# VHH binders against (2R)-3-sulfolactate dehydrogenase (NADP(+)) (comC), part 5

Target 1, 333 residues: (2R)-3-sulfolactate dehydrogenase (NADP(+)) (comC), of Chromohalobacter israelensis (q1qwn5)
Amino acid sequence: MSRMISLREAETLAVAALEAVGVPRWEAEVTARALIDAERDGLASHGLSRLPFYLAQARSGKVVADAQARVEVAGSVIRVDARHGLAFPAIARGVERAIPLARELGLVAVAIGGSHHFGVAGAPVERLAREGLVAMAFSNAPSAMAPWGGKRPLYGTNPIAFATPRRGTDPLVIDLSLSKVARGKVMLAKKAGEPIPEGWALDIEGRPTTDPDAAIAGSMVPAGDAKGASLALMVELLTAGLTGSHFGFQASSFFEPEGEAPSVGHLMLAFDPAHFSDGYLEHIEALFQAMLEQEGVRLPGTRRHALRRERGESLELPEAVVDELRAYAVSRV

## First folded at step 19 (VHH)

Design t1 (from q5 with S55G)
Fold by ESMFold2, look of step 22:
Structure t1 (fold): chain B 333 residues (1-333), chain A 123 residues (1-123)
Amino acid sequence: as target 1 above (333 residues)
Amino acid sequence: EVQLVESGGGLVQPGGSLRLSCAASGFTFSDWDSIGWVRRAPGKGEELVARIYPGSGSTYYADSVKGRFTISADISKNTAYLQMNSLRVEDTAVYYCARWYMYWSGEKTFDIWGQGTLVTVSS
């Protein structure tokens, strides 16, 4: 059963739930907006369904509920220590510093360590693009994929995201996981007691499986085989490597309240195109025009932006999710 | 209900003062959004008069009102104010309060509008 709820009501409830477990108001607002915007974009696996796990981890101390991200600027590098708090406040602090610095210097990096689930990687790059900057983002995650030729998972599914401003319209946004399918789909199948399609995952011996339990014990199939595995390694080094954070095989689960902090890393790059050439916004439209002249081609991100317009100021959520959200919002423990 | 409710409009002489209030209900002020006043005079389009980010206190004023109008916010009362001094006949309009909401993606929208309050400046 599904239920309609306004964005504002969902935000109010999510903020209240986060505050109840000790997350300060600003950090709670930032986190709630990130989860709600994932729902607005049709990305339920990164939306409000994640909230109970964040709440449980804040309650247990695995997430430091009142962590205040520490920001230090060294030239064109903005270092953000999330201090084992939620990722979204750390991302927000990095982005707010990156915008003026990128305009000044032309190119900056935001390196975030000691962090948690990055959420929808396309969102922070889109925010940078709405400020006129070209942006990339990378994050590692708890292990899900093996090195090519191996069977022990060492890398997360490790997203790569990109966005660019466009004159007078929505930014172009690319948001890619390096596994063939999202690990969250395996988790949903497990919860539902359903098999997964062949081609999504391998068991612990590296054999194809349709059993979600075997897939969880094994690995996800990389997008593009060896190439995807190599890109996942690159992302591990660009994120956990550069920030001194946990690699995927060292990172604890984003879902379990027990254990040490995941302590994953993120990297964002922001470029002011005016520093690179004249007329960037007009120039890129030639490529987009050529793409769109081909029947069946659409620019990356258009589906998400279309869903926003279709849904407006309302969300359609499973009734169980709404009920849980309301229950957590009134909890004092 | 999520609402913005304006009050404090009325009839005032040129050179006089008036304070408009914009009370929010169903939501609390946020550092990520701004609260603004938009006015519509007879036969004219909409003009953004003033805007404030309640947390930081950052403000914007239209050139037509700079030095005469002051926008402020009282977070504890969940209310924004527009102090209008040295009023002129040209300031006669319906004044609407609105919220400029920012999504996580950076997209912004005026998502909540009040019903408006009439300000008449007449000799």
Scores: ipSAE 0.507, ipTM 0.858, lowest interface PAE 2.1, mean pLDDT 90
Fold by OpenDDE, look of step 19:
Order: sequence, then C-alpha cells, then structure tokens
Structure t1 (fold): chain B 333 residues (1-333), chain A 123 residues (1-123)
Amino acid sequence: as target 1 above (333 residues)
Amino acid sequence: EVQLVESGGGLVQPGGSLRLSCAASGFTFSDWDSIGWVRRAPGKGEELVARIYPGSGSTYYADSVKGRFTISADISKNTAYLQMNSLRVEDTAVYYCARWYMYWSGEKTFDIWGQGTLVTVSS
C-alpha cells in the first residue's frame, strides 16, 4: 500500500528519523534531501526506501551516525574523508568546495574515501552544472560484476554520471549504471517467480543464466559486455583505487544492518568551461539542436526533469517505509 | 505555519537609512537555503537586491545596491536583515523577503515569501 506525502513532510520525517539515531542536523538534512530528490526523479530504489537501511546501520555502528566529513584541499584535488558516515554529507562538502575552486583553476577533482552509498550519481553533477560547471561523477559499490571472462564479482555496478549546463534550461544529465540491467530487476523477477531475460546475468560459474536465483548468486552482465567491464574497472580504480577505499569485493553490503563499514570511494570532476573556450553554451547548443531535429531523439535527463514537474510537491511512498521512519522518529531520546 | 514577515519599511529622505527585518517562523534557517530580499518598484520588474546563506554567511548583492546595502542573518533569532544606507529615490519599492529552497540536485525554488514592506525614498 502506498501513501501520499508532501515533499516537506517527507523531509521532516526523514530528518527526524536520522536525528533519532544520532545523525547531526546538517548531515540529516543533506541526506534527506538527497533521498527525496531520488523520489522526485522517479528513482524510488534510491529514494527514501534506502533510509531504513541507513538507520539500521547507524544503530549498529556500521555507519558512523555522527561522522563529520573532513575536507582537505591540495592544488586541484579536494580530498574528502567521509569517516564511514553517510555519503551525502561528504558529497555535499566536496561539491561546495569544488564550485569556487573550479572557477579559479578551471578543473578540480573531488575524491571521497571511506564513504557509503552514493545515491543518484546524476544529482551532484547536476548541482555542479547548475552552478555553471561541467561535471562527471564516479562511484564504486559492493561487488556485483565480474571482470570480463571471469566469474567472481569483484566490483560494483559503478555508475558514471555527467552533466553540463545549458542556456536557459535545465542541465543535460547523463546517469549510467555499468551493468546491463539493475540488480533490482532481477530481484523483482525472483519475487515474481519469473525467469529473467537472456544476457542479464551470469551464474556462479560465469555462465549465462535466466534463473533469478542463479543470477543473484552470480554476477550482473556489464553494459556493452567487455567494454562495460573495462569501464567498470576504470571506475573502480578512479574511486576506490585513488581514495584507498574498499574495492567492491571488500565492501560490505549497503543493505545489511551489521558488519564493517562499506568504505567505498567516489570521484567527481568539475570543469569550468570558461577556462577552456569562449562561447561554450552557444557551441554545445548547436549540437543539442541538431540532435533534437531528429525524430525520437531526447536529451539525457529530460525524462527525470519531466517527472519532477509531474510529481510536483507530493510523493507516493510505500506505507511501510513511512511507518518505519515514523517509528525511528518517535524513538528519539 | 511557515511564514516570513517583513518589517522596518517606511518613508525616508534621500541619503537616509533604513533597516528591514525578516522574521521566519515555522522553519529554521539552513545552510542549504538562502534568504533574499526582492524589491518591486512601480513600473519596474522584480529585482533581487541581496541574498544570504545564513549558515555560511555568503552574500550576494545587486550592482545597484552594492556598497550601500548589507544583508545579514541572526540564526539565533531566525531573522534576516537588510541594512539600507545612502538611500536613493530609485530605491523606492516594496521589499519582499523570500526563501530559496535548494534541492539536492541544486535546483532552487522560491517557496516562501513575505507580505512585503514599502520603502519610500522622497524629499
């Protein structure tokens, strides 16, 4: 059963729940807003349904509830230590520092280590784009994909996100998982007792499978096959590698309440187009116009932007999620 | 109820000073959100006069008021202020206090407005 709730009410509830488990106000607000934006975008799998897991992990100590991310700047590199807290505060702090620094230097990197679930990868790059910057974001995650030709999952679905400002309209936003399909779809098939399509997953032996159970026990097929696997490896190295964080096969689950901190890594790049050439917005708009002249072509991010508008000031959430958040909120000492 | 309430407007001579206040209720100032003053002059469009992020203290000023106006916020009082010095006839307008709510994606919306306070600069 679903419940309608306003954006503000959802935020209030989420913040209260987070505070109840010891998350400071600022960190709680950041986290709540990140999850709510996922809901706005129609990405419920990355929305408030994640919060109960975060809360449980905070209670167990798997997530350090009161962690404050540390930021260090050296040249064009912004290093952020998430200190095994939630990812969103660390991301926020990195983005905040990146904006003025990118304008100053032309190109900066935000490297976040010891972090948690990155959420919607397109969100922080969109924010940077709204500040006039071109941006990329990368994150590793608990293992889900095997190297090409292999059978053991070693790295996650490792999203790549990109955004650029546009003149007089919303940014273009690309958000890619490097798996052919989301693991969640496999889970749904399992729940329904239905097979999955061929080419989605490999079993524990690295063989193609249409059995959801075998798929879950095995690995997800990379988008673009070998090419996707290579990209996922690149992301793994750019994030966990550069930050000294856990690789996918070393990272604990984002869903399990108990265990060691996942301690994954993120990387964001921010480009100030003004440092690269004149007339950037006009130049890229010519490309977009050429694209849009073709029937059936949509610019990346268009659907998400439309969904935000359609949803307006209200969300539809599972009642169970709302109830669970309320339960946490009232347990506050 | 969430609201912003402006006060401090009135009649002043050119070169004079006024201090506007914007008191917030029903919500708390956040580092994510900004509070701003927007003015509407007769026959003119809306102009963002000044903006502040209460948490960081970061400010913005329109060129038309730079050096003359100062925006500030007292978090303890949940109130923003606009100190207006060296007022000019062209500063005559209804001044509105507003909140810019910032989403995680960086999208911003004006979701809360005050009722406005009239500032008249006349000799």
Scores: ipSAE 0.729, ipTM 0.932, lowest interface PAE 0.5, mean pLDDT 94

Design t2 (from q5 with S55T)
Fold by ESMFold2, look of step 20:
Structure t2 (fold): chain B 333 residues (1-333), chain A 123 residues (1-123)
Amino acid sequence: as target 1 above (333 residues)
Amino acid sequence: EVQLVESGGGLVQPGGSLRLSCAASGFTFSDWDSIGWVRRAPGKGEELVARIYPTSGSTYYADSVKGRFTISADISKNTAYLQMNSLRVEDTAVYYCARWYMYWSGEKTFDIWGQGTLVTVSS
């Protein structure tokens, strides 16, 4: 059962819910926008269904509801301490500082520590790309993947995202999880009582499995096998390592209200292409043209952008999600 | 209820001045969104004449009004203004205040429109 709701109504409800648990207005607005934008892009697992978990964690104190991210600029590095608050306000603070600084210096890093779930990694890089910057983003997460050859999960699925502006059209956006498949697909198979395909996951002894329960107790297979495991390690070091935050095996769940803060890390890189060469926007179109001349090739991000156009100013949400939004928005703390 | 309410339109002679106001309610100004004035003259399409990011003060003006119009915002009053000087007959239009909403991805759209206020520049 699905129901259509306007983006503005969904935002109003989500902001009210966040304010009710003590999240200040601006932080609530940016968080709501991040969740709604994920819905708009067809990424429901990162959308409004996560809101109840943030609310519960704010209520328990696992998320510091009114944490105000602390920003310090050290040369070309923008250091953001999220202070165990929600990630989205910290991301927003980092990005707003990065835009003018990257234009001035040509290349900057935003290093965010003490943070929570990064959301859709493609979104902040797309925002940077809409400001004319080439961008990458990385985040670690609670452990889901083992080192290659091992069986104990140490790394999160650790997204890598990239975006570049394009002349006169939407940015190219790459947004990759480093597991072969999304962990959520295993969860769906478990809920449905169905097996998962071989090659998605390993059991607790490191053996391939088609059993969703064994997969959840074990680990996800990295995309590209050993190479993906190496990339996941690299992301751990670039994020939690550089920011002094928790590695995946130290990070608490993004979903449970119990325990200490997850305290994960994020890294974003922003490049002003004008500092690197002349004519970047024209130059890259040659590559895209060559790609698109091949039947069946699509540029990364096009499905996401097409969904936005189809939906316009409305969202199709499960009826239960809409009901929960309305119920919690009426509640007060 | 999120609203924008315009006021300050009217009849003015060429060379005269008017100040339009756009009062916002149901949301507070942020760095994320800008407030703009869009005009529609009879038989013509829409023209974005001016835009401001209220918190930073960053502005944009269409070439047709640059040097004559000034957009401003008073964040304490949650209100944006368009000061229109040296008015010409060509400035006759219905002027709409609108919010240019920015999604988390940085994409922007006009999501809230006022009802419009008529400005007539005639001898």
Scores: ipSAE 0.577, ipTM 0.873, lowest interface PAE 1.9, mean pLDDT 91
Fold by OpenDDE, look of step 19:
Structure t2 (fold): chain B 333 residues (1-333), chain A 123 residues (1-123)
Amino acid sequence: as target 1 above (333 residues)
Amino acid sequence: EVQLVESGGGLVQPGGSLRLSCAASGFTFSDWDSIGWVRRAPGKGEELVARIYPTSGSTYYADSVKGRFTISADISKNTAYLQMNSLRVEDTAVYYCARWYMYWSGEKTFDIWGQGTLVTVSS
């Protein structure tokens, strides 16, 4: 069963639940808003349904509930230590510092180490774009993909996100998982007792499989095959590598309540187009117009923006999620 | 109930001063959200006069009021202020305070408005 809830009510509830497990107000608020935006975008898999897992991990100590992200700036590099807390506060701190620094220097990097689930990768780059910056974001995750030709998963689905401002309208936002399909779809197939389509996954021997159980035990096929695998490796190195965080095969699950901190890494790049050339917005608009002249072409992010508007001030959430959040909120554990 | 309540408006001569207050209830100031003063003058469109992030103190001013108006916030009182000095006839308007809510994605919206307070600058 699902329940309709207002955005504000959802935020209030999420914040209360997070505070109940020891997350400070600011960090709770940031986290709540991140998850709610995922809901707004129609990405329920990254929305409030994640919060019970975060809460459980906070309760167990897998997530440091009261972690305060530390920010250090050296030149064009903003280093953020998430201190095994939630990712969103660390991201927020990094973005906050990146905005003025990018305007000053033209290009900056936010490197976040010791972090957690990155959420919707497109969100922080969109925020940067709304501040007039071009941005990229990368994150590694617990292992899900094997190197090309291999069979053992070593790195996660490792999303790549990109955003750019546009004149007089919403930013263009690209958000890509480097797996051909989301692991969640495999899980759904398993629950339904249905096979998965060919080309989605490999079994533990690295062989193509349509069996959801074999797929779960194996690895996800990279988007673009070998090329996707290479890109995923790049992301792994740019995130976990540069930050000294856990690689995918070293990172604990974002879903399991117990265990060591996942301690994954993130990287964001922010470009100030004013430092690169004059007339950036006008220049890129010519490309977008050329694209849109072709029938069937949509700019990346268009659907998400439309969904936000369609949903308005309300969300549809699983009743079970709402109830669980309420339970946390009142228990003050 | 979530609300903003303006006060401090009135009649003043050119060159005079007024201090507007915006008291928030039902919510607390955050690092993410800003409080803005928006004015509506007769026959004119809406103008964002000033904006503050109450927790950081970061401010914005319209060019039309720079050097004359000062926006501030008292977190302990959950109240924002607009000190208006050197008032001009063209400053005559209904002044509204509003919360500018910022989403995680950076999208912003004025989601809470006060009832407005009238400022009349006349000789």
Scores: ipSAE 0.719, ipTM 0.935, lowest interface PAE 0.5, mean pLDDT 94
Fold by ESMFold2, fold request of step 23:
Structure t2 (fold): chain B 333 residues (1-333), chain A 123 residues (1-123)
Amino acid sequence: as target 1 above (333 residues)
Amino acid sequence: EVQLVESGGGLVQPGGSLRLSCAASGFTFSDWDSIGWVRRAPGKGEELVARIYPTSGSTYYADSVKGRFTISADISKNTAYLQMNSLRVEDTAVYYCARWYMYWSGEKTFDIWGQGTLVTVSS
C-alpha cells in the first residue's frame, strides 16, 4: 500500500534517516534533495526507494558516511574526490564550482572519482542549464553489459545526459541509459515468475534469452547494439579512466552492504554558449521549431517537467519505504 | 520549528534609512537556497525586492531599488539584512523575509516566509 507525503515531510524523514547512520547534515540534505527530485519527476527507481540501500551501506562502512568531498581546481578541470562517500554531495560541490568557472573560461570539466551511484544524470545537467550553461554528464556503474561480441559484463549501463538552456522556458534535457532496458524490469519479471521479452538480455553464453534468471547471470543488451556498446566503453574511459576510479567490472554493487566501496567515476562538462557564438539561445529555437512542426514530436524532458506541475508538493510512496526510513531514524536511541 | 522573523520596520521620512533584519531558526543558511525580501504595497501586487545566496554572496535587486538598497547575510548569526537608503514614499509596504528553495534540478520555489514588518515612508 502507498502513502501520500509532502515534499517537506519526505525531506525531513530522509535527512533524519541519513543522520542516524552518520551522514552529516549538509550531505544528508543534498542527498535527500536529489532523491526527492527524482520522485517529483516520476523517476521512482532513482528516488527514495534507493535510500534504504544507501543507509545499509553507510552502516556497514561500504559507504563512508562522513566522507567530506575534496575539491581541487586545475585550470579548467575541477577535480572532486568523493572519498567513498555518497555521490550527491560530491556532485553538488563540483557543480557549484563549475558555474562561475565556466562563465569565466567558457568550458570546464568536473571529474569526480571514488564515488557512488550518480542518481538521475539529467538532474545536474538541468541544474547547469538553469544557470545558462550547456552541459553533459557521464557516469560508469557496476558491470551489466559485455563488450560487443563478448559475453562477460565489463561496463555499467553508463548514462549519458545533456541539457541546454532555452530562453523563457524549461531547458531541453536528454538522459539516456545505455542498456536497452533497466535491469530492474528483469528483476520484476523474476519476482513475478514471468519471462522477459527477447532482445533485453543475454545469458552467460552471450545468447539472447527470455529467462529472467539467465539474464541476471548474463548481461543486458546495449541500446543500439554495437554502437551502444561502443558508447558504454567511451563512458568507462571518460569517467573511471580519467579519474583513476574502478571500471564497471571492478566496481561493487550499489545495492549490497557487503564488500569494498564501488569507487566509480563521473564526468560533467559545462559550456558557456556566449563564449562560442552570438545568439545561441535564439539560434537553437529554429531547430526546436522545425522538430515541433512535425506532429507527434516532443522535445526531450517535456514529460518530466509536466509531471512536476501535476504532482505539486506531494509524493506517493510505498508505505514500506516510509516505515523503513522511520525505523532508521529511531534506531539511533 | 523552521522560522523567519523580521524586525526593523517603522515610520521614516522620505530620504531616510532603515535596516531590516531577518533571523532564521530551525535551519541554517544553505549553499543552494536564497534568502530575501518581498514587499506588498497598499493597492499593489507582490514585488521581489532583493535576494542573496548566503554562502556565495550572489545578490539580486529589483530595478526599483538598485543603488538604494543593499542585502547582506551574516552566516554566524543566521541572519540576513536589508539596508534601505534614500527611502521614497513608494517604498511604503509590508516587507516579508522569505526563503527560496532550490530543487536538485536548479528550479527555485518560494517555501518559507515571515509575518512581515511594516515600513512607512511619509512626511
Scores: ipSAE 0.450, ipTM 0.808, lowest interface PAE 2.5, mean pLDDT 90
Fold by OpenDDE, fold request of step 23:
Structure t2 (fold): chain B 333 residues (1-333), chain A 123 residues (1-123)
Amino acid sequence: as target 1 above (333 residues)
Amino acid sequence: EVQLVESGGGLVQPGGSLRLSCAASGFTFSDWDSIGWVRRAPGKGEELVARIYPTSGSTYYADSVKGRFTISADISKNTAYLQMNSLRVEDTAVYYCARWYMYWSGEKTFDIWGQGTLVTVSS
């Protein structure tokens, strides 16, 4: 059963739940807004349904509930330690520092270590784009993909996100998982008792499988096969590698309530186009117009922007999620 | 229920001063959001006068009021202020307090405003 809830009510509820488990107000607010944005974008898998897991992990100590991200700036590098707290506060702190520094230097990197679930990768880069910057984001995650030719998952789905401002309209936003398909689709197939298409997953022996159970126990096929695997490796190194965080195979699950902190890594790059050339917005618009001249072509990010408008000020959430959040909010445990 | 309530408007002579207050209820000022003042003069369009991020203290002023107006916020009181000095006849307008909510993705929306308070500058 689903329930309609206003954005405001959702935020209030989420913040209350987070505060109840010891998350400070600012961190709670940031987290709530991140998850709500995922809902707005129609990415429920990254939305408020995640919050019960975060809350449980906070209760167990897997997530440090009262963690405050530490930021250090050296040259063009903004280093952020998430301190095994939630990712969103660390991301927010990094972005805040990146905006003025990118404008000053032209290009900066935000490197976040000891972090948690990155959420919707396109969101932070969109935020940067709305500030006039071109941005990229990378994150590793608990293992889901094996190196090409291998069978043991070592990498997460390791998203790559990109955004750029546009003249007089919403930013272009690219958000790519490096798996051919989302694991969630496999889960849906499992639930339905249906096979998955070939090419989606490998079993524990590294063999292609159409069995959802075997797929879940195995690994997801990288987007673009060997090329995707290589990209995932690159992301792994740029995030967990550079930050000294856990690689995918070392990171605990974002869904398990107990255990060691996932302690994954993130990397964001922010470019100030004004430092690179004059007339950036006008220049890129020519490309977008050329793209749009072709029937059926949509610019990346169009769907999410449309969904936001369509949804307006309301969300449709599973009743169970709302109830669970409410339970946390009132228990103050 | 969320609400912004303005006060402090009135009649003042050119060169005079007024201090507007904007009290928020039903919500708390956020570091992500900005509070500001927009004004509507008779026969004119709406003009953004000033905006502040309450926690950081970052401010914006319209060119027309720079050096004369000061926006501030008291988080403890959940109230924003607009100190208006050296008032001019052209500052005559209804002044509205407003919030710009910022989403995680950076999208901003003008979602709350008050009833407005009239400021009349006349000799």
Scores: ipSAE 0.778, ipTM 0.955, lowest interface PAE 0.4, mean pLDDT 95

